# VH-VL binders against Cytochrome c-type protein SHP (shp): the designs that were tried, part 6

Target 1, 112 residues: Cytochrome c-type protein SHP (shp), of Cereibacter sphaeroides (p81238)
Amino acid sequence: GDTSPAQLIAGYEAAAGAPADAERGRALFLSTQTGGKPDTPSCTTCHGADVTRAGQTRTGKEIAPLAPSATPDRFTDSARVEKWLGRNCNSVIGRDCTPGEKADLLAWLAAQ
Below, E stands for the ipSAE of ESMFold2; O stands for the ipSAE of OpenDDE; V2 stands for 0.75 times the mean of E and O plus 0.25 times the DockQ between their complexes.

## First folded at step 1 (VH-VL)

Design e15 (framework fv_enfortumab)
Fold by ESMFold2-Fast, scan of step 1:
Structure e15 (fold): chain C 112 residues (1-112), chain A 122 residues (1-122), chain B 107 residues (1-107)
Amino acid sequence: as target 1 above (112 residues)
Amino acid sequence: EVQLVESGGGLVQPGGSLRLSCAASGFTFSSYSMNWVRQAPGKGLEWVSYISSSGSTIYYADSVKGRFTISRDNAKNSLSLQMNSLRDEDTAVYYCARYKSGWYRGNWFDPWGQGTTVTVSS
Amino acid sequence: DIQMTQSPSSVSASVGDRVTITCRASQGISSYLAWYQQKPGKAPKFLIYAASTLQSGVPSRFSGSGSGTDFTLTISSLQPEDFATYYCQQLNSYPYTFGGGTKVEIK
């Protein structure tokens, strides 16, 4: 791809003005939100809590694991990552994720 | 060979304008955030501006906000700095530098260009 | 803004000496610290990132240590090509600030 997990994290850290926090990223990923769509209250709704395993869309279609250990080319396409974050942050949280939240999410996911 | 080459420096009067360019080669320019750093004669390094790989996120040092504009053209592998309302204190060698990161943690600037000299004098 | 204080501002040394340069951040920056070497009339050269990770091709006599607020660059046995000005930089948060530099001069 056009990027790497480390480069994406560094870019989001630069935009946030602060270093990524993988524990905050894990907490956000696992959290249940009330501000977004009722049928997607958490990132785990589609991806599951174990990101090394395949997830499913709302229609039952398989989603490849989010963990780079299981899907080595994860987070190597910057446009795809931005699209994924835009759609999922709005569905789960009800707004765009901040650069700090993006950095935190990717810091945790990239280490899986 | 990964390289950055600056151009556009020169002598200008206070209140004048200059446009600096930085030509990138040897790497996928569109994948990296870029920075401008300056150094006044006999002084230390001062960070000036940052632009993300897509160009959507931009930051400036307080000393240049409202006067300088950073931009990039990924199709041309080029970075620019438009400098308006120049002051004596803007006299410096200007370097462009690529933003790099290690796995998860640790950031640095590499490579750096050779620099282009801006002199603001009446 | 995070203030980066380098000490000493200059040091006179002989070939073979051990040289230690200190960099202090006004607030915690974890390991987001890089070191650069600059020779007169030239652009800075990257040496170390993440406080202690040496760039490929940089001699092993260079080493970095520290985390949080206190950082050190050490040259274990100074060579003629090491006479230069050294800068630390924090990349934890905007604006990315540099230390004032330490000039390593020949005695």
Scores: ipSAE 0.000, ipTM 0.555, lowest interface PAE 15.6, mean pLDDT 85

Design e16 (framework fv_enfortumab)
Fold by ESMFold2-Fast, scan of step 1:
Structure e16 (fold): chain C 112 residues (1-112), chain A 126 residues (1-126), chain B 107 residues (1-107)
Amino acid sequence: as target 1 above (112 residues)
Amino acid sequence: EVQLVESGGGLVQPGGSLRLSCAASGFTFSSYHMNWVRQAPGKGLEWVSYISSSSSYIYYADSVKGRFTISRDNAKNSLSLQMNSLRDEDTAVYYCAREGKRYYYGSGSYTPFDYWGQGTTVTVSS
Amino acid sequence: DIQMTQSPSSVSASVGDRVTITCRASQGISSWLAWYQQKPGKAPKFLIYAASSLQSGVPSRFSGSGSGTDFTLTISSLQPEDFATYYCQQANSFPWTFGGGTKVEIK
């Protein structure tokens, strides 16, 4: 792909003006949100709390594991990552994720 | 109604093989991840294996890796567990279990084992 | 692996009693905990998810509480059909692990 998890994280860190924090990323991923769509209150709604395992959509379609240990090409296509973050941040949180939130999320996910 | 019915259990000698089956009905089988969970006599529950809805992802407990193979046939609504190189410690009731739907509020994003079969008994003894 | 420890291993109780069962995780699991009921010779039955959310059809005398590492299952007024073994299960991380079970038996 056109990028790597490390390159994406570095880009979001530069945009945020602060280093990524994987613990904040984990907390955000597991959190319950009320500002977005009521049927997708958390990133775990589709992906599960264990991101090394396959998730499922609301209609039961399979989602490949988010963890690079289980899906080695995760976070190697910058356009796909931006689309994924845009869609899911708006669905779960009700707004775009900030660059700092993106950096935190990917720092945690890339380490799985 | 959702039903899961296991079969294939029996008595086998150490080193032998056995194939378990689980027949699913009352739901769209191809839309659910499936698991095998076992319980040794007088003991607690132990997760054994997982297969995703499309068979693309398969995971095993360390105790059975290399010996057991999980598979499914969505056209026939069936789940299978091929057990090779059986050991005394594999003696257990084996349950077929369905992962439930994602729950949407609060910590309810967890997918528990919402339906279980009645189990099939595997006894490994000389 | 996350180890789940249940206590007590058994409890003797009478109909109408309040029964409390505890479950401890070896590391933090947030609220990613389910409870199951198993009667002799039967498969486990799903009772509670997300530590405190009661599954549809489960009587309101059952309740769960806790977060992090310490969890409890409470039966507020034990009924004859509640004599069973209860198991907790963590769903925080792979592999899934269960507690050793708590047998609720007739006094």
Scores: ipSAE 0.040, ipTM 0.703, lowest interface PAE 7.1, mean pLDDT 86

Design r01 (framework fv_rolinsatamab)
Fold by ESMFold2-Fast, scan of step 1:
Structure r01 (fold): chain C 112 residues (1-112), chain A 120 residues (1-120), chain B 107 residues (1-107)
Amino acid sequence: as target 1 above (112 residues)
Amino acid sequence: EVQLVQSGAEVKKPGSSVKVSCKASGYTFTSYYMHWVRQAPGQGLEWIGEINPSGGSTNYNQKFKDRATLTVDKSTSTAYMELSSLRSEDTAVYYCARGRWYGSGTFDYWGQGTLVTVSS
Amino acid sequence: DIQMTQSPSSVSASVGDRVTITCKASQGISSWVAWYQQKPGKSPKLLIYAASSLQSGVPSRFSDSGSGTDFTLTISSLQPEDFATYFCQQANSFPYTFGGGTKVEIK
């Protein structure tokens, strides 16, 4: 890649003006939302609660684990991460994630 | 089963507009992006743009941004692509295609295609 | 824009052959590549998407490999229904772009 999880987190922290919080990231990832699409109320709907395991799309197809321990090239492409966060945040939450939310999510995911 | 059914072939004059429809069934329409891709006869595939049916937000290939308009009608689960100021080089088969959830830029189901012919 | 250079433009093959198609991105796209099959007069059909995930209903003889800029689609034992045109596509950034296609035709 063109980046790393640590570099992405640092960039989002700079934009947020605050340090990342992995526990807030975990809470957001596991949370049930009502502002987005009704059949994808949580990030766990596709990725599961255990991100070291493969997830699946709503049509039942496999998604590689989100955890870098299981998928080592995760979060090493900045454009891909931005696209992934943009689409998933809008679908689950109903809006773009803030830089602070992006920092929090990646801080938790990168530690998995 | 997932199906995308497009409107029929069109013959248009240069300078006119065409509006192609794509009726979706077999899934929750607002849960997947809808994309439009064209293919000139004997040529490769070219991405036009995408729409999020939930909020109506769009992203366009800059080549088409000034002429293409993507819309949806949630009540009928139908997506539309309108292309204005048609030229002979716009002659192509136009496809609607569903974006996958993770990454959404990968197209898992495609409409049958609509041939648009632009000639004088 | 990211350019996807696909090779070869055509390949002649026999049933039972191993067919390999390559695709090169002009910049890094991680694993965000998809592969499609298109038969004459038909719409493209998704074969493989990101993380080498095989689309439901696609035979296991189709596989892909690669990351970064260099990608390969392999058909391990070509069947009569596999004679078609194949396209790679990057799903990393706007605008999404496709390779020029590889026609797999009968020897």
Scores: ipSAE 0.006, ipTM 0.561, lowest interface PAE 12.9, mean pLDDT 84

Design r02 (framework fv_rolinsatamab)
Fold by ESMFold2-Fast, scan of step 1:
Structure r02 (fold): chain C 112 residues (1-112), chain A 120 residues (1-120), chain B 107 residues (1-107)
Amino acid sequence: as target 1 above (112 residues)
Amino acid sequence: EVQLVQSGAEVKKPGSSVKVSCKASGYTFTSYWMHWVRQAPGQGLEWIGEINPSGGRTNYNQKFKDRATLTVDKSTSTAYMELSSLRSEDTAVYYCARDRGYSYGYFDYWGQGTLVTVSS
Amino acid sequence: DIQMTQSPSSVSASVGDRVTITCKASQSISSYVAWYQQKPGKSPKLLIYAASSLQSGVPSRFSDSGSGTDFTLTISSLQPEDFATYFCQQSYSTPRTFGGGTKVEIK
């Protein structure tokens, strides 16, 4: 990869002007949102609540676990992470995640 | 092989209720949401609602929410749709259909349909 | 509710013809559209989902295109077994809604 989870988190923290908070990241990941696509009200809709397990796309394709403990190369490609956040934040929340939200989400996910 | 087998045709009077069954086989019943869709004679398809057999969570079309009840029996891998306060306009073929996954809203396997006729 | 409008309501075509069916959503549904085939007396059959994914076992002559509000189903070379009614459906939000259907009849 061209990056690491720690480097991505540090970059988002710098943009946010605040340290990442993994508990806020967990809360956001598990939350039910009303501003996005109604059929994907939460990140858990595709990934499940247990991110060490495989998820499933809307087309039925298996998604490898988000947790680095189960998928060791997770969050090591900066372009792929940006695409993932862009698609999921817009689908679930209805807008791009803020740098603080990105930092929080990755802080929680990278620790799994 | 995935199969959804529905109960037989019914004739009901206005004001009564009907309960249609849908027995699933050939897959893990609790891993896929189940939907109910109806089709009046010569008309299009109309979505009634969905149920997650794991946990029993339901979502309904608001048009039917006060009359439709979706349930499952995990021990027999059977889904049920009950529709109350029947009117002649409820005459239709009722289908159960499996979601491709977790409430994706794409229906990859369908039951054969159950004709419900409501007449005075 | 999102309304799905199909055109035409019916089309007569010969074997080997290219047939196109159009579907318009009342608001953007991104790529969350599916297409179904229904033969008389039978249940609908899923052909295509998520605007580009061909269901297993569906012939490659079936394809679709479009995004946002305008979608098209194409049958590149119509076969006798393709005479049927075709429906589009949005999966973007509940309630899931279907187009009115397009009946494809052999001339």
Scores: ipSAE 0.006, ipTM 0.572, lowest interface PAE 14.5, mean pLDDT 85

Design r03 (framework fv_rolinsatamab)
Fold by ESMFold2-Fast, scan of step 1:
Order: sequence, then structure tokens, then C-alpha cells
Structure r03 (fold): chain C 112 residues (1-112), chain A 121 residues (1-121), chain B 107 residues (1-107)
Amino acid sequence: as target 1 above (112 residues)
Amino acid sequence: EVQLVQSGAEVKKPGSSVKVSCKASGYTFTRYYMHWVRQAPGQGLEWIGEINPSGGSTNYNQKFKDRATLTVDKSTSTAYMELSSLRSEDTAVYYCARSKYYYGSGSFDYWGQGTLVTVSS
Amino acid sequence: DIQMTQSPSSVSASVGDRVTITCKASQGISNYVAWYQQKPGKSPKLLIYAASTLQSGVPSRFSDSGSGTDFTLTISSLQPEDFATYFCQQYNSYPRTFGGGTKVEIK
């Protein structure tokens, strides 16, 4: 792609004014939220708790693993990352993620 | 290459609203936050808010949150700022400005030419 | 809100002079500060971001030094085209805030 996980994380950190925290990212990804859509209370609803394994949409279609160890080109297409974060943050949390939340999520996912 | 082109000057009466446009070209519109900043004559810069063109989410300066509305039209790569309940103190040049960072707020690397909004009776 | 205080508000200098502009944040902002140049009738232009990184195409005579709350923009050898107003801006916290500006006038 047109970017890298490190470049995306650095951009979000600069926007947030704070360093990324992978433990916060893990906690957010695994959390159950009540502010978003009832059908998607967690990022794990579609992706599973083990991001090295394939997930599934509600219609049963396979989603490639989020972990770069299993899907090497993850987080190298900036448009895909933006759409993924926009869609999932709004569905799960009920709003766009802050730059800090984006940095945290990618810091954890990129290390998987 | 990268250009932000704003709509022309406006003269408005107190109590009315104004909607300023900012047409982006030369980059992928949805990858960069768009910010709005104003400058009253002879004064400094004041941040109004930001919008993520992909998801449409906004963050506002609390001073403007009850009167400002930021929107985008992805099909035309155009950002809009609407400011309601105009007062004479709102007389200023309004700028759109692109965030330097992909998918994030921060410093602003490209600016529109500015739109003068004059509020007078 | 984080307040950004610039000094001086105005300075007159000769071509070739070293000019310094100070920016102080009311709270720690790490390296999340940018500097802009604005010429009369024009939009601001980004000079420096992340405290010390020059934007592409900006002459090396522009530099920033500082950390935490105290930042200084330096123009090492002032040129005629440097007549302008300079603004600092923090992006550590919402809302984003700017300094009051410093006018640099060429004698």
C-alpha cells in the first residue's frame, strides 16, 4: 500500500498529542459497548477475540484476520483503514473514535 | 496540486445564518480531517472545529458548538461550515484548512484562500 | 483551554538580523506545536510542526527550539520576504488554540 502501520500510528499520536497505548487498544477492542448498535456491542462481534483468526460478518461472510502476522498487508491502505475505523467505531461505540483511540487500536492490532 | 477553494464573500444581517463552502482537489478527500478557523479583522486565529470527511464525525470548539454545523459532500469533495445566529462580532475571514496527518487532527498544511463574512445591519 | 502566549506582539528588524519569537503554553504540550507565517491578505502557511520539523520547502533559516511549555521560533538571517505575522498553535488538546501573533516588520 500507500502507508504503513507505523506511519498511521504516528499520525494518530501527533493528532492526539499523546503516545499510543496498546493495552488500552486491546481493552477497547475487547470491550462491550452500549452506545452503538445493539447488534454490534463489541469489535469482537465480527472479528472475534483472537485477531489471528478469520472473523465473520452477520451474513456469514468470512473476514480475513486483522493480525498482520496472518494478513501481512493489513493497515497498509490508508483508505481501507479509515473506512474500517469509521464503520466499526460508529457501529460499536456510537461515534467516531478519537485520534487517541485510533492510535491505541492500531498499536495493539499491528503488534499481533 | 492540492487546492482548497472557498466560496465568495458574504454580507449578512444580524440573526441570519451563513454557509461557506470549501472545495478540495488534488488529494483523496476522505483521508484528511478538514478544519475551520476564523480571523476577525486585525486579530488572531480562532479554531471553530473539525470534521472527518469519511465518517462525518465532528469536534467543535465549545464557543461555537451551539451555532456552527460542519458537513461534507463526498461526491463533490466539498466541506461546508454553517454559522447561525450571526452577530457583528462574527465579522471575520473564515478559512478551511486540511489536517497534515492522515485520519487525524493536528497542524494544518493547506489552507483555503478565505471567505470574508461581514455581519452588519 | 490551553492558552498560547506570544511575545513580542511586534518587532522591527533589519535584513540579516536574527529574530526570535517566543510562545508559552499554559500547560505542557510536549512537542505538539506548529508555527505559521501569514502575509497581508493571504492565508497562513505552515512553517514548522511537531515543534522542530520544517515543512517541505521552508528555508532552513527558520527553526524552533523548546519543549514542554516554552517554544522559540528563530529566523537566523531575516530576508525581505519574511515580513509577515507569525502564529504558534498547539494541537495537544481540544480545542486547538493559537498564539496572539507576532508582526515582523522590515526596517
Scores: ipSAE 0.005, ipTM 0.568, lowest interface PAE 14.1, mean pLDDT 85

Design r04 (framework fv_rolinsatamab)
Fold by ESMFold2-Fast, scan of step 1:
Structure r04 (fold): chain C 112 residues (1-112), chain A 121 residues (1-121), chain B 107 residues (1-107)
Amino acid sequence: as target 1 above (112 residues)
Amino acid sequence: EVQLVQSGAEVKKPGSSVKVSCKASGYTFTGYYMHWVRQAPGQGLEWIGEINPNSGGTNYNQKFKDRATLTVDKSTSTAYMELSSLRSEDTAVYYCARVRYSGSYRAFDIWGQGTLVTVSS
Amino acid sequence: DIQMTQSPSSVSASVGDRVTITCKASQSISSWVAWYQQKPGKSPKLLIYKASSLESGVPSRFSDSGSGTDFTLTISSLQPEDFATYFCQQYNSYPYTFGGGTKVEIK
C-alpha cells in the first residue's frame, strides 16, 4: 500500500496534538452510541467484539477481519482508511471522528 | 461543475443483459460512493446498490444481488451497472447518484440524467 | 425492509398556499430521512437531508419536521417552480427505500 498503520497513526497524532491511546480506542470501538444510525449503535455491530474474526455487513455480506494478524494488508491504503473512518464514524457516532479518535482507534486495531 | 453523465437509452429483449455507464466530472471520483436507483415509468424509486470507487467494494439490494453487477473504472472516472436476465418489469429509467463518504453522510446530492432501459419482446 | 408510506399521492394547490406532505416509516429511522423534488423528465434533486438539514441553494420555504417514524415536508408559500413530485427516502438501513411520491399540481 501507500502507507502503514504506524504512519497513519503518526499523522493523526500530529493533527490531534496528542499521543494515541489504544485503551481509549478499544473503549470507543466497543461503546454503544445513540447519535448515529439506530441499526449501527457500535463498531461491533458489523465487526464483532473480536476483530480477529470475520464480521458481517447490514445486508449479510462477510467483512474480512479488521485485525492485521488476520488480514495483513489492513491500514496500508490511506484513502481506504479515510473512507472507512468517514462512513463508519458517521454511521455509528453521527459525526466525523476527530483526529484523536482516529489515532486511538487505529492504535488499538493495529495491535490486534 | 459537478456532473454525472449517463449512457443513452437501450432497448433489450427478455433474457438479455444491459450495461449502463455513468461518467463523473468536477469532483474527486474516489471521494464519493456511487449508487444506482431505478424508476419504472410513472412509479417510485427503487435502490439497486452502491459501490465504493476507491476499493471496488459493493453492497446490493437483495432483490437485485443475483442479477446486478456494479463496477468502476477509476482511470476514466466512470461507474457501470450491468443487469442480467432482463424481464419486462425491468423497464425503467436507471440513475446513478453520488453520496459523500466523509464529513456528513448526506443523501444523494448529485444525480445522473437517467438512462431509459426498455425490455420488450 | 423499511417501508416508507407517503401521503397524499397528489395535492392540488395554488401559488402562495402552504403545502404539507407526510412520510411514515414502518420502523424508527431516527433522523435519517431525505426529501427530493422531481420535475417531469428530470432527475430527482436533493432538498433536505438528516430530517432538518437544508441542502445548499434550496429555498428556506422548504422544511422538514419529525423524527423516529413520522416526517413532514412543508412548503410554507408555494411558488410556480415548486409544482413537481416529491419523494421521501430513508437511509438508516439497507436497502435504502423511498416513499411512493406526492405530485403537487396546479389547482
Scores: ipSAE 0.006, ipTM 0.554, lowest interface PAE 15.0, mean pLDDT 84

Design r05 (framework fv_rolinsatamab; at its last look DockQ between E and O 0.05; V2 from the best seeds 0.00; counts 0 for: pae E 13.3 > 2, placed apart)
Fold by OpenDDE, look of step 2:
Structure r05 (fold): chain C 112 residues (1-112), chain A 122 residues (1-122), chain B 107 residues (1-107)
Amino acid sequence: as target 1 above (112 residues)
Amino acid sequence: EVQLVQSGAEVKKPGSSVKVSCKASGYTFTSYYMHWVRQAPGQGLEWIGEINPSSGRTNYNQKFKDRATLTVDKSTSTAYMELSSLRSEDTAVYYCARAPKRYSSSWYFDYWGQGTLVTVSS
Amino acid sequence: DIQMTQSPSSVSASVGDRVTITCKASQGISSYVAWYQQKPGKSPKLLIYAASTLQSGVPSRFSDSGSGTDFTLTISSLQPEDFATYFCQQLNSYPLTFGGGTKVEIK
């Protein structure tokens, strides 16, 4: 890939104007939302609460674990990460994630 | 009922320090961020900083980073803002304001303290 | 820092009038804007946040629109209790910043 979790986080932090907060990331990831699609109320809907385990799409397709500790090449492609966050944030929250939210999410995920 | 009750008005001399308190009740104190915002007379709102009560982590407006100190006392669900090296331009109403943790950048303020007037004059 | 330029600074209106307040961000901030109402001697009150989410208890006559850099708060039919000062705020990045405010006065 063209990047790393640390590099991505640093970029998002710069854009946000503040350091990432993994606790915020965790809270967002585990939260139940009402602003997105009805069938995807949470990041955990597909990925599960334990991101070191495989997830599953609403159609039943398996998703590799989000945690870099379980899937080493996670968050190593900047364009791919942006696409992923764009899609999933809209599905769950109903809007794009801010740079700060992206930083916080990745900070938490990368620590798993 | 969510309530944020702040300490009373302060009159300070230039160069001194002020410490404003904000007592939270009606909700889990550590489940929300606490922000501080001030408003000079007849002016707009200016963000000072935030604190995560659970971790003590803070973020400051660079303008105040060297003079403002945010702290919390979890045992009493109270947030504090201390501002040092006061100058006349610091005369303002200071507000504590609650912000949800649900969104990492959901930095909107759903509940506010009643405000504390800090007057700095020689 | 992201500057929020709010206009007009004041507006005179009558009960029943449609009132529009504009906020312009110095850079793209998607839909990450909140709006507050403040009455004299009182603390600000949250009206709308994060992509047109109306705060609980806020009348439906309040609405917002916009994305990117241009945002608008609209009061469809001004009520007596709506005479106050309104502020926008960007939620996109630190430091958090507010507009200069718009005072809605009785004509």
Scores: ipSAE 0.365, ipTM 0.817, lowest interface PAE 1.6, mean pLDDT 94
Fold by ESMFold2-Fast, scan of step 1:
Structure r05 (fold): chain C 112 residues (1-112), chain A 122 residues (1-122), chain B 107 residues (1-107)
Amino acid sequence: as target 1 above (112 residues)
Amino acid sequence: EVQLVQSGAEVKKPGSSVKVSCKASGYTFTSYYMHWVRQAPGQGLEWIGEINPSSGRTNYNQKFKDRATLTVDKSTSTAYMELSSLRSEDTAVYYCARAPKRYSSSWYFDYWGQGTLVTVSS
Amino acid sequence: DIQMTQSPSSVSASVGDRVTITCKASQGISSYVAWYQQKPGKSPKLLIYAASTLQSGVPSRFSDSGSGTDFTLTISSLQPEDFATYFCQQLNSYPLTFGGGTKVEIK
């Protein structure tokens, strides 16, 4: 696509003013949130805790594994990544993710 | 109970360095970030940097990057801040403060050390 | 860097008063602000963080509001133990920055 995981991470790092932290990304992805929609309390609600496995939407549609090791073209389309982050951050957390949160999430996911 | 206990007050000469310790207890040391914040007498709070005790990864305020060094000793659950090339403007109370590893916007400090006064005078 | 500007720098109040402290960010930070209380000679104490979450043990008379660039901490009925300096902090981006503080003084 039009970008790479490294380029996206670098862009979010520049916006955040700090380097990405994959450990924070992991913690956010696995966390349970109460500020968003009641039926999506975590990123793991749809994607599962093991991101090398296929996930499932609330309506039962299969989601390809989030890990690039299982889905090599993950995080190579900037518009798709922004749409994914917008939907998931608002559904799970109840707000847009900060640039730092986006950098952290992608740093962890890209390494999977 | 969670406690962060810092080393005692120090008086230093300009050009020297100071190393402040912060001993954590009452929680799993590697499950939280440790930050350092200073406050000059009668002034506001200024962030110095953070360390992830699990990985040793640090991130610094650019103002302090060339002079501050943050480290941890996991075996004693102790965090350290070393500040070199001291100036009179570095006279301040230095705090360690704990932050959750929930998400990057969780850079709020739920527990603070009691503070260490560092006085830099000739 | 995100500049956090607090107003007023000090306010004189009596027990039972409603006290309002304002914090303005130089750029949008959504709801990512935390509020701290500091008494003379003591460490800051976390009161409220991110989206009006009250820290455990903090009295319900403390509340906050705001999003984007303008934030407010409210003490609905000031108590004797509330005379202190209050600081806001942005949680949006590095470097982490604090407001200059608002001292709540006895009238």
Scores: ipSAE 0.006, ipTM 0.613, lowest interface PAE 11.7, mean pLDDT 86
Fold by ESMFold2, look of step 2:
Structure r05 (fold): chain C 112 residues (1-112), chain A 122 residues (1-122), chain B 107 residues (1-107)
Amino acid sequence: as target 1 above (112 residues)
Amino acid sequence: EVQLVQSGAEVKKPGSSVKVSCKASGYTFTSYYMHWVRQAPGQGLEWIGEINPSSGRTNYNQKFKDRATLTVDKSTSTAYMELSSLRSEDTAVYYCARAPKRYSSSWYFDYWGQGTLVTVSS
Amino acid sequence: DIQMTQSPSSVSASVGDRVTITCKASQGISSYVAWYQQKPGKSPKLLIYAASTLQSGVPSRFSDSGSGTDFTLTISSLQPEDFATYFCQQLNSYPLTFGGGTKVEIK
């Protein structure tokens, strides 16, 4: 695609005005949230905590693994990444993620 | 050898605070998360939260978010858990436990402190 | 929060018995489970993590199985030092949660 994980992370870091923190990203990904939809309290609801394995939608459809180690094309298409972030942040948290949260999430996921 | 040595037992009145220390030795303090878990008498285990000693960043069980404060002192390799607004149901043994800094796999608590009994009684 | 329902709450068993303890998660947790042993007055001790990896020094009579929501700890031939309380823990989602415990007692 049009980008790489490193380029995406750098772009979000620039928008945030701060370096990405993969540990914050891990914590956010694994967290249980109350602001979004009741049936998606965590990113792990659909993706699981082992992002090298396939996830499942609420209706039972398979989601390809998030980890680039298992799905090499992950985080190489900026439009698809923004769409994924938009859907998941709103579903889980109930709002758009901040640029810093996006940087943090990608820094953690891209290393998986 | 890895050791986590906690401060001694405490007796506290309702409404007060307690601060439990956990001194780490035998490993690189900043290479592992530190977790806090409590166990009321005759009951199961309850996770309070975690702290990354290198950054000081925390994640709390929502049940404790407004009352628990986790901190570290990197210079002494010591983690602290402070619980405020104590009530009788906070009577428990409080444990520190370390976990690997792993991003993609399960977290497990491979070493635990000896526990600190906190008794909240008027 | 993910509830870990552990059963039975207690087991009366003899040395040499096979003991099976189950944990059921309220939601899928993949294989993110750890098992702990706790003796009276002592801290919990890690037995098994990552769905079958024994912690160093743990006897091979301890094993686990399961994925998704249903998990089992098995002690293949109970020894005198195995009389203790056992806990499961899920590591899939925050907050990290534990099962209620299973006390393995002398029959």
Scores: ipSAE 0.006, ipTM 0.591, lowest interface PAE 13.3, mean pLDDT 85
ESMFold2 (binder alone), look of step 2: mean pLDDT 90; pTM 0.930

